# Ledger of designs, part 182: VH-VL binders against NAD kinase (nadK)

Target 1, 268 residues: NAD kinase (nadK), of Syntrophomonas wolfei subsp. wolfei (q0aze0)
Amino acid sequence: MKIILVNNRFKENTEKKAQEIAGQLSALNVEVIIDNGLDEPYAGTVDFIMVLGGDGTMLRAARRYGQRAIPVLGVNMGTVGFLSNIEINELAEYLPLILREEYSLEARMMLEVAVFQQQSLLTRVFCLNELLLRSNSPRMLSFALEISGQKLEPYRGDGLIVSTTTGSTAYSLSAGGPIADPQLDAFIVTPVASHIINKRPLVVSPEREISLHLLEEREAIIGIDGQIKMDFGAENRVLIKRAPHPLLMVNLKAKPFFTSIDRSLQRQ

## First folded at step 13 (VH-VL)

Design BB19 (from Y15 with heavy chain G106H; framework fv_oberotatug)
Fold by ESMFold2-Fast, scan of step 13:
Structure BB19 (fold): chain C 268 residues (1-268), chain A 123 residues (1-123), chain B 107 residues (1-107)
Amino acid sequence: as target 1 above (268 residues)
Amino acid sequence: EVQLVESGGGLVKPGGSLRLSCAASGFTFSNAWMSWVRQAPGKGLEWVGRIKSKIDGGTTDYAAPVQGRFTISRDDSKNTLYLQMNSLKTEDTAVYYCTTHPRYSHFLAFDIWGQGTLVTVSS
Amino acid sequence: DVQMTQSPSSLSASVGDRVTITCRASQSISRYLSWYQQRPGKAPNLLIYKASNLESGVPSRFSGSGSGTDFTLTISTLQPEDFATYYCQQSYDRPWTFGQGTKVEIK
């Protein structure tokens, strides 16, 4: 059995913990590859991905490996989050279930984001939470949104979020978007500080294609999962679709989504 | 009300075949991992085999005594689990129980059980 | 296969008694152990999972303990409905295996 351990090398004590876990797995005859984010994603076949850290580390793992149909387990290192299933101090007890494939899988949709300049594809990335279009200057944006070729009235404001249901509790929530059951497949389209009062969040079929482009020359960026940033200008267009494969998240414990989000919101 | 109801048991000759059914109600059957557990008259419990939910791969696993002779399948549209028993031996005589594993939280414990159906393999 | 051995195979008890049943695994199974009750002519019922967790709806007089190879089921104050056969089961490794059973009989 071959397992990738994904960790954030730059967090205190994380590298030492990853090495300890790698040693424990090797003692059980498991081949371990450590991905600390510095190298290209591991290209060989693997059986399982274990993510050591918070939601940010899980988002990175999803972008790197989410399209490969490999089970991914989030192991919490003491940070609050929605994407981890077990705590680090529970890992030893759950290892037999992992090694014997005695776990359930939850499919989480991902976004495919393609950025074009004129007719040329500049980049193609996948993400678990959202794409954010936002102004990179004090000036508001004027931009066009098309949903499956249907052109909506122009938007004016600081930007727009196109989110998965998993991302509904991330930036989309902060911008006034709905909380969505992650078991549903849908795009959530949430305006960011719209200067048009009647622009509401939209919930649309995951089979829709969403495109965005600027109507005026402005300094803007495209943000992916809050971790990747790309310049976006009037010469650019972004196309957003459901990714070909969902992220396969491992459940070893019940994690009741609604009671978890309710508790999180009450503690603020 | 959460229930599992087995049917299809009866008398069969050695070398014969029999198909058991288990009808589920009161829970989301399509999410459940399902097992068959048997109990010979006056003896203890013996796990026969398991099928995972389709979302978890729909894979099957069997105890060595039945491997290659028994096949577990499910029809989620009918909320029904099946056990196809071939090349039956007198040692297969038992009450056959249908049971669920919760997918998580119960460490693979069998939480819901049917009433059982008796299979007698005798000439 | 992981072998599960229960002790005793049978015991006689009176209503109000404290009853203790033990289960031993042939190798370490962490806490991957469940306890079941089977009343005569009935299907088994889950009592305890993960060595010490009481199943919903099970009376608090039942408790479980142990880890590794040695496990115990305790009935603090035996009731008439508790005269039954009790089984331990490991879920650490396939095939899942049960102990031979402990019959709790009325004295």
Scores: ipSAE 0.660, ipTM 0.844, lowest interface PAE 1.5, mean pLDDT 90

Design BB2 (from Y15 with heavy chain S105R; framework fv_oberotatug)
Fold by ESMFold2-Fast, scan of step 13:
Structure BB2 (fold): chain C 268 residues (1-268), chain A 123 residues (1-123), chain B 107 residues (1-107)
Amino acid sequence: as target 1 above (268 residues)
Amino acid sequence: EVQLVESGGGLVKPGGSLRLSCAASGFTFSNAWMSWVRQAPGKGLEWVGRIKSKIDGGTTDYAAPVQGRFTISRDDSKNTLYLQMNSLKTEDTAVYYCTTHPRYRGFLAFDIWGQGTLVTVSS
Amino acid sequence: DVQMTQSPSSLSASVGDRVTITCRASQSISRYLSWYQQRPGKAPNLLIYKASNLESGVPSRFSGSGSGTDFTLTISTLQPEDFATYYCQQSYDRPWTFGQGTKVEIK
């Protein structure tokens, strides 16, 4: 069995803990690849991915490996998050289930984001939470949104978020979007500080294609999961689709999404 | 209410075939892992085999005594689990139970059971 | 296969008694052990999962303990409805295996 351990080298003690876990797995004749973000993603065949850290580390793992249909387990290192399933001190107890492939999977939709310059593909990336289009200056944007060939009336404001249901509790929530059951597949399209009356968040079929471009030359950026940034100008367009494969998240124990988010919002 | 109802049991001759059904209600069947467990008259419990949900790979696993002779399948549109039993032997005589494995709970136990259906293999 | 052995195979008890049933695994199974109750003519009923966790709806007089190879089911104050056969089951490795059963019968 071959396992990738994904960790965040910028977190205190996570590199040392990753090495400890790698040693434990190697003693059980498991081949371990450590991914601390410095190198290209491992290209060989892999049976399982273990993410050591918080939600940010899981977002990076999803971007790097989410399209390979490999089970991904989030292991919390101390800070409670939405994308981890077990605590690090529970790992020894659950390891026999992991090694015997005795676990449940939850499919989480991902976005496929293609950015074009004129008619040429500039980049293609995948993400778990969202794409954010935003102004990179004090000036608001004027931009066009097209959904499966249907051209909506122009938007004017600070930007737009196209989110998965998993991303509904991230930037989309801050911009006034709905909280969505992450087991549903849907795009959530949330305007950021729109100046157009009646521009509301949209919940859209994941089978649709979403296209964005600027109607005026402005300084703007595209943000992916809050982790990557790209300059975006009037010569650019972005196409957003449901990614070919969902992220396969491992559930070794139940996580009550709605009670967790309700408590978080009420701070009780 | 969560319920499992087995059917299809009966008397068959050695070498014969029989198909058992298990009708599920009160939960999302398509998400559940399902097993068959049997109990010979006056004896203990014996796991027969398991089928995972389609999202978890839809794979099947069997106990050695039935491997190659029995096939587990599911029809999620009908909320029904099946056990196709071929090349039946007298030692396959038992009450057959269908049972659920909890999904998303992180432990392996049989939490919901049907009432069972009797299969008698005799000449 | 992981072999599960229960002791005793049967015991006689009176209402109000403390009853202890043991289960031994042929190899370490961590805490991957469940206990079931089967009343005569009925399907099994889950009592305990992961060695010591009480299933919802099961009376608090039932408790489980142990890890590795040695496990115990305890009924603190036996009730009339507790006269049944009890089975342990390991979920550590396939095939999942049950103990031979312990019959708790009226003294």
Scores: ipSAE 0.524, ipTM 0.767, lowest interface PAE 2.2, mean pLDDT 89

Design BB20 (from Y15 with heavy chain G106E; framework fv_oberotatug)
Fold by ESMFold2-Fast, scan of step 13:
Structure BB20 (fold): chain C 268 residues (1-268), chain A 123 residues (1-123), chain B 107 residues (1-107)
Amino acid sequence: as target 1 above (268 residues)
Amino acid sequence: EVQLVESGGGLVKPGGSLRLSCAASGFTFSNAWMSWVRQAPGKGLEWVGRIKSKIDGGTTDYAAPVQGRFTISRDDSKNTLYLQMNSLKTEDTAVYYCTTHPRYSEFLAFDIWGQGTLVTVSS
Amino acid sequence: DVQMTQSPSSLSASVGDRVTITCRASQSISRYLSWYQQRPGKAPNLLIYKASNLESGVPSRFSGSGSGTDFTLTISTLQPEDFATYYCQQSYDRPWTFGQGTKVEIK
């Protein structure tokens, strides 16, 4: 059995903990590959991915490995988040069950983001939460939104978020988007500080293709999961669609989404 | 109403074959992990094997005494679990129960049971 | 395989009695232990899962405790419907195994 152990090299003591866990797994005849984010994603066949960290580390793992249909377990290292299933101090108890494949899987949709310059593909990335188009200067953007060939009236404002249902509790929520059941497949399209009255969040079928381009030359960026930043100009177009494969998240214990969100929203 | 109903049991000669069915109702069968558990007359319970939901990989696991002879399958469109029993031995004589258990590792317990169907292997 | 041994194999009791049944695993199984009740001629019913959690609909007179290798099922005040055979079962490692059963008989 081969396991990728994903950690964040920039968090204190996570590298040491990753080495300890790798040693425990090796003693059980498990081959371990450590991914601390510095190297290219591991290209070989892998049976399981264990993510040591918070939601940010899980988002990185999802971008690197989410399309490979490999089970991914989130192990929380201290900061409360939505994407982990067990705590680090519970790992020893659950490790035998992981190795015996005594767990359930939860499919989470992902976005496929393709950025073009004219007709040439510049890059293709996948993400679990959202794509953000935003201004990179004090000036607001003027941009066009097209949904499955339907051209909407122009937008004027700071930007737009295209989110998965998993991402509904991330940046889209802060911008006024709805809370969505992550078991549903849908795009949530949320304007950021629109100056056009009645530009409201949209919930659309995951079969839709969403296209964005600037109507005026402006400094703008495309943000992916709050971690990747790419320049975006009037010669660029972005195409967003449902990724071919969902992220397969491992559940070792029940984690009630609705009561967790309700409790979180009551605190200020 | 949640229930499981086994059928297909009967008298069969050693070396024979028999197919058991388990009809499920009142819950989302396609999400459930399903097992067969048997009980020889006057004896205790013995786990036979399990099949996971298709969502969780649809894999099967068997106890050593039946490995290679028994096959567990499911038809989610009919809410039915099956046990194909080949090369039957006299020691396979038992009441066969189908059971469910929740998908989460913490709750690996058989929470719903059928009424059982008797299989008698005799010459 | 993990072997499960129950004690006693049988006991006689009267309505209103406190009954305790013990189950031992041949190796540590953490808390992955369930208890079942089987009345004569009937299918088993789940009573307790993960050592100490009471299944929905099961009377509060039933309780479970233990971890590792030693587990106990307690019936605080035996009722007429409790005369049955009780089984422990480990789900820590496959094959999942049951104890031999403890028969609770009327005195």
Scores: ipSAE 0.551, ipTM 0.777, lowest interface PAE 2.1, mean pLDDT 89

Design BB21 (from Y14 with heavy chain G105K; framework fv_oberotatug)
Fold by ESMFold2-Fast, scan of step 13:
Structure BB21 (fold): chain C 268 residues (1-268), chain A 123 residues (1-123), chain B 107 residues (1-107)
Amino acid sequence: as target 1 above (268 residues)
Amino acid sequence: EVQLVESGGGLVKPGGSLRLSCAASGFTFSNAWMSWVRQAPGKGLEWVGRIKSKIDGGTTDYAAPVQGRFTISRDDSKNTLYLQMNSLKTEDTAVYYCTTHPRYKYFLAFDIWGQGTLVTVSS
Amino acid sequence: DVQMTQSPSSLSASVGDRVTITCRASQSISRYLSWYQQRPGKAPNLLIYKASNLESGVPSRFSGSGSGTDFTLTISTLQPEDFATYYCQQSYDRPWTFGQGTKVEIK
């Protein structure tokens, strides 16, 4: 059995904990690859991915490995979040279940984001939460949204978020989007500070293709999961689709989504 | 009401075949991991095999005495679990129970049980 | 395979008695142990999972303890409906295996 341990070496004690866990797994005849985010993703076959950290580390793991149909377990290391299933102090208890594959999987949709310059593909990126188009200056954007070839009336404002249902509690929520059951597959399209008051969030079939482009030359940025940023100009177009494979998240214990989000909202 | 109802048991000659069914109701069958457990007359319980839900891979596992002879399958559209038994031996004589593994108990226990169906392998 | 051995194989008790049943694994199984009750002619009922967790709806007179290789099921005050056969089961490694059973008979 081969396991990737994903951690953030610059977060307090995560590298040390990853080495400790790797030693425990090696003693059980498990081959361990440590991914601290600095190297290219491991290209070989693996059976399981264990993410040590918070939601940010899980988002990175999902972008790097989410399309490979490998079970991914989030192990929280101190900060509460929505993408971890167990706490680090519970790992020893659950390790035998992991090694015997005695766990359930929850499929979480991902976005496939393709950025073009004119007719040429510049990059293709996968993500778990969202794509954000936003202005990189005090000036509002004017941009076009098309859904499966249907051209909507132009948008004017600070930007737009195209989110998965998992991402409904991230940036989309902050911009006024709905809270969605992550077991549903849907795109949530949420305007950011629209100048046009009639522009509402949309809930769209994941079978549809969404495209965005600027109608005027502006300084804009495309953001992916709050972690990747790239410049976006009038010569660029972005195409968003459901990714070919969902992220397969491991459930070792019940984690009730609705009570967790309700508790979080009371603190805001 | 949450229920499991086994059927298909009966008298079979050694070397014969038999298919057992387990009809589930009152819970989301498609999310459940299911097992077959048998009990020979006057003896203890013996795990036969398990099938995971489709979302969890739909894989099957079998105890050594039945490996290669028995096949577990499921039809989620009919909320039904099956056990196909081939090359039956006299030592396969038992009451066969279907049972569930709940996610919230880490799949470590069998919490819902059917009433059982008797399979007798005799000449 | 992990072998599960129960003791005693049978015992006689009276209503109101404290009953203890033991279960030993041939190797360490951590806390991956469940207890079941089977009344004559009936299907088994889950009593305890993961060594000491009481199943919903099961009376508090039932308790489980242990880890590693040695486990116990205790019935603090035996009731008439408790005369049954009890089984332990390990879920540490496949195949899952049961003990041979302990019959609790009326004295």
Scores: ipSAE 0.213, ipTM 0.655, lowest interface PAE 4.8, mean pLDDT 89

Design BB22 (from Y14 with heavy chain G105R; framework fv_oberotatug)
Fold by ESMFold2-Fast, scan of step 13:
Structure BB22 (fold): chain C 268 residues (1-268), chain A 123 residues (1-123), chain B 107 residues (1-107)
Amino acid sequence: as target 1 above (268 residues)
Amino acid sequence: EVQLVESGGGLVKPGGSLRLSCAASGFTFSNAWMSWVRQAPGKGLEWVGRIKSKIDGGTTDYAAPVQGRFTISRDDSKNTLYLQMNSLKTEDTAVYYCTTHPRYRYFLAFDIWGQGTLVTVSS
Amino acid sequence: DVQMTQSPSSLSASVGDRVTITCRASQSISRYLSWYQQRPGKAPNLLIYKASNLESGVPSRFSGSGSGTDFTLTISTLQPEDFATYYCQQSYDRPWTFGQGTKVEIK
């Protein structure tokens, strides 16, 4: 059995813990690859991915490995989040279940984001939470939104978020989007500070393709999961669709999503 | 409310075949991991095998005494679990229970049980 | 396979008694042990999971303890409905294995 340990290179404690866990797994005849983000993603065959960190580390792991249909377990290192399943101090307790494949899998849809310039593909990335189109200056954007070839009335405002249901509790929530059951597959399209009265979030089928481009020359940025930023201009177009494979998340503990989000909202 | 009901038991000759059914109600069967556990008359419990939910891969596992002879399957549209028993031996004589694993209790225990169906293998 | 041995194989007790049943694993199973009750003519009923966690709806007179190789089930004040056979089961490694059972009989 081969396991990838994904950790945050900027946290010294996480590097030490990754090495400690690698030693424990090696003693159980498990081959371990440590991915701290410095190198390209590991290209070989692996059986399991263990993410040591918060939601940010999970988002990175999902972009690097999420399309490979490998079980991914989030192990929390002390920060509150939605994407981890167990705490680091529980790992020794659950390790026998991991090695014997005694766990549930939860499929989480991902976005495939393709950015074009002059009909040429510039980049293709996958993400778990959302794509954000936003102004990079005090000027509002004018942009076109197409859903499966249907051209909507132009949007005017600070930007737009296209989110998965997993991402419904991330930036989309802050912009006024709905809270969605992450077991459902859907795109959530949430306007950011729209100047058009009554522009509302949309919930659309994950089988649709969403296209965005600027209608006026403006400074804009495409953001992916809050971690990747790319310049976006009038010569660019972005195409968003459902990724070919969902992220397969490991559940060793019950995840009471609705009670957890309800408690979070009470603390506003 | 929550219920498992086994059927299909009976008398069969050594070398014969028999198919057991387990009808589930009162819970989301499609999400459940299901097992068969047997108990020979006057003896203790013996795990036979299990099938995972389709969402968790739908894989099957069997105890050594039945490996290659028994097949576990499920029909989620009918909320029914099956045990196909081939090449039956006298030592397969037992009450057969269907039972479910709790999905989020670390797959630790059998929490729901049917009342069992008796299989007798004799000439 | 992990072998589970219960002690005693049977015991006689009276209503109101404290009853203790032990279970030993052939190798360390951490806390991956469950306890079941089987009343005559009935299917088994889950009492305790993960060595010490009481199943919902099970009376508080039942408790479990132990880790590694040695485990105990305790009934603090035996009731008439508790005369039954009790089984331990390890869930550490496949195949899942049960103890041979402990029969609690009327004295």
Scores: ipSAE 0.438, ipTM 0.729, lowest interface PAE 3.0, mean pLDDT 89

Design BB23 (from Y14 with heavy chain G105N; framework fv_oberotatug)
Fold by ESMFold2-Fast, scan of step 13:
Structure BB23 (fold): chain C 268 residues (1-268), chain A 123 residues (1-123), chain B 107 residues (1-107)
Amino acid sequence: as target 1 above (268 residues)
Amino acid sequence: EVQLVESGGGLVKPGGSLRLSCAASGFTFSNAWMSWVRQAPGKGLEWVGRIKSKIDGGTTDYAAPVQGRFTISRDDSKNTLYLQMNSLKTEDTAVYYCTTHPRYNYFLAFDIWGQGTLVTVSS
Amino acid sequence: DVQMTQSPSSLSASVGDRVTITCRASQSISRYLSWYQQRPGKAPNLLIYKASNLESGVPSRFSGSGSGTDFTLTISTLQPEDFATYYCQQSYDRPWTFGQGTKVEIK
């Protein structure tokens, strides 16, 4: 069995813990590949991905490996989050289930984001939470939104978020979007500080294609999962679709979404 | 109410075949991992095999004594689990229970059991 | 295969007694152990999972303990409905295996 162990070297204790776990797995004749985010994604065949860290580390793992149909387990390292299934102090207890493939899978939709300059593809990325279009200056943006070829009236404001249901509790929530059951597949389109009164978040079919471009020459950026940042100008266009494969998340124990989100909101 | 009801047991001669059914109700059958467990008269419990939910791969696993002779299948549209038993031996005489593993929570414990159906292999 | 050995094979007890049943695994199975109760002519019922966790609806007089190779099921105050056969089961490695059973009989 071959496992990728994803960690964040820049967070306290994660490197030491990753080495400890790699040693334990090697003693059980498991081949371990450590991915700390600095190099290109591992290109070989693997059986399982174990993510050591918070939601941020899981988002990175999903972008790197989420389209390969490999089971991915989030192991929390102390920060409360929505994407981990077990705590680090539970790992030893659950390890036999991992090694014997005795676990359940939960499919989570992902976005495919393609950025063009004219007719040329500049980049294609996948993400688990959201794409953010926002102004890179105090000036608001004027931009066009198309949903499956239907042109909406121009948007004016600070930006727009296109989110998965998994991303509904991330930036989309902060911008006024709805909380969505992550078992549903849908795009959530949430305006950021819209100048136009009554611009509401939209919940649309995941079969829709969403297109964005600027109507005026402005400095803007595209943000992916709050971790990747790309310049976006009037010559650019972005296409957002449902990714070909969902992220396959491993559940070793029940994680009741509704009680978890309810507790989180009560604390705020 | 959550229920598992086995049927199809009976008397069969050595070398014969028999098909058992297990009708499930009161829970989302399509999400459940299902097993067959048997118990010879006056003896203990013996795991026969299991089938995972389709979302978890739909794979089957069998105990060595029945490998190659028994086949587990499921029909999620009918909420029914099956055990096809071929090349039956006198040692296969037992009450056959269908049972379920709860997804996520129970460390692969068998939480729900049917009442069982008796299979007797005798000349 | 992981072998599960129960002791005793049978015991006689009176209502109100404390009953202890032991289960030993041929190799370490962490806490991958469940306990079942089977009344005569009935299907097994899950009592305890993960060695020590009480299944919903099961009376609090039942408790489990242990890890690794040695496990115990305890009934603190035996009731009339507790006269049954008890089985341990390991879920650490396939094939999943049961102990041979412990019959709790009226004294």
Scores: ipSAE 0.656, ipTM 0.845, lowest interface PAE 1.5, mean pLDDT 90

Design BB24 (from Y14 with heavy chain G105T; framework fv_oberotatug)
Fold by ESMFold2-Fast, scan of step 13:
Structure BB24 (fold): chain C 268 residues (1-268), chain A 123 residues (1-123), chain B 107 residues (1-107)
Amino acid sequence: as target 1 above (268 residues)
Amino acid sequence: EVQLVESGGGLVKPGGSLRLSCAASGFTFSNAWMSWVRQAPGKGLEWVGRIKSKIDGGTTDYAAPVQGRFTISRDDSKNTLYLQMNSLKTEDTAVYYCTTHPRYTYFLAFDIWGQGTLVTVSS
Amino acid sequence: DVQMTQSPSSLSASVGDRVTITCRASQSISRYLSWYQQRPGKAPNLLIYKASNLESGVPSRFSGSGSGTDFTLTISTLQPEDFATYYCQQSYDRPWTFGQGTKVEIK
């Protein structure tokens, strides 16, 4: 059995813990690959991915490995988040279940983001939470949104978020988007500081394709899961659709989503 | 409301075959891992095997005494679990229960049980 | 295979009694142990999972404890409906195995 341990190299405690866990797994005859973000994603066959850290580390793991249909377990290292299933102090208890594949899987939709210049593909990335189009200057953007070939009236404002249901509690929530059950598949399209008062968040079928481009020359950025930034100009177009494969998240214990989010909102 | 109903039990001769069915209602069957557990007359409980949900791989596992002779399958469109029993032996005589593993709790308990169906293997 | 041994095999008790049943595993199973109740002529029902967690809908007079190899099920104040056979079950390793059962009979 081969397991990838994904950790955050910028925190010494997570690197030390990853080495400790790798030693424990090797003693149980498990081959371990450590992914701290420095190298390209491991290209060989892998049976399981264990993410040691918070939601940010899980987002990186999803982007790197989420399209490979490999089970991914989030192990919380002390930060509160929505994408971890167990705490680090519970890992030893659940390890026999992991090694014998005694766990359930929850499919979480992902976005496929393709950025073009004219009609040439510049890059193709996948993400778990959202794509953010935003102004990179004090000036508002003017941009066009198309949904499955249907052209909406132009947008004016700071930008737009196209989110998965998993991402509904991330940037989309801060911009006024709805909280969505992550077991549903849908795009949530949330305007950022729209100058047009009647622009509302949209909940859209995941079978649709969403296209964005600028209507005037401005400095703008495309953001992916809050971790990748790309310049976006009037000559660029972005196409967003449901990724071919969902992220397969591991559940070793019940995690009550609605109770958890309700508690977070009451305390925020 | 939540219910499992087994059927298909009866008398069969050694070497014979029998197929058991388990009809599920009141919960999302397609998400559930399902097991068969048997109990010989006057004896304790013995796990027979299980099948995972499709999303979890749809794989099957069996106890050694039935491996190669019994096959577990499911039809999610009919909310039905099956146990195909071949090459039956007298020691297979038991009440057969279908049971669920909780998908959103610990998988390694059996939380919902049917009433059982009796299989008697005798000449 | 992991072998599960219960003690006693049977006991007699009166309504209101505190009853303790023990279960021993042939090797350490951490906390991967469940307890079941089977009333005469009925299917088993889950009482306790993961050694000490009370299943939803199960009366609070039932409790479980233990880890490793030694486990106990306690009924704090026996009720008439508690006269039944009780089984422990390990879920640490396949095949899943049950204890031989403990019959709680009316005194």
Scores: ipSAE 0.524, ipTM 0.761, lowest interface PAE 2.2, mean pLDDT 89

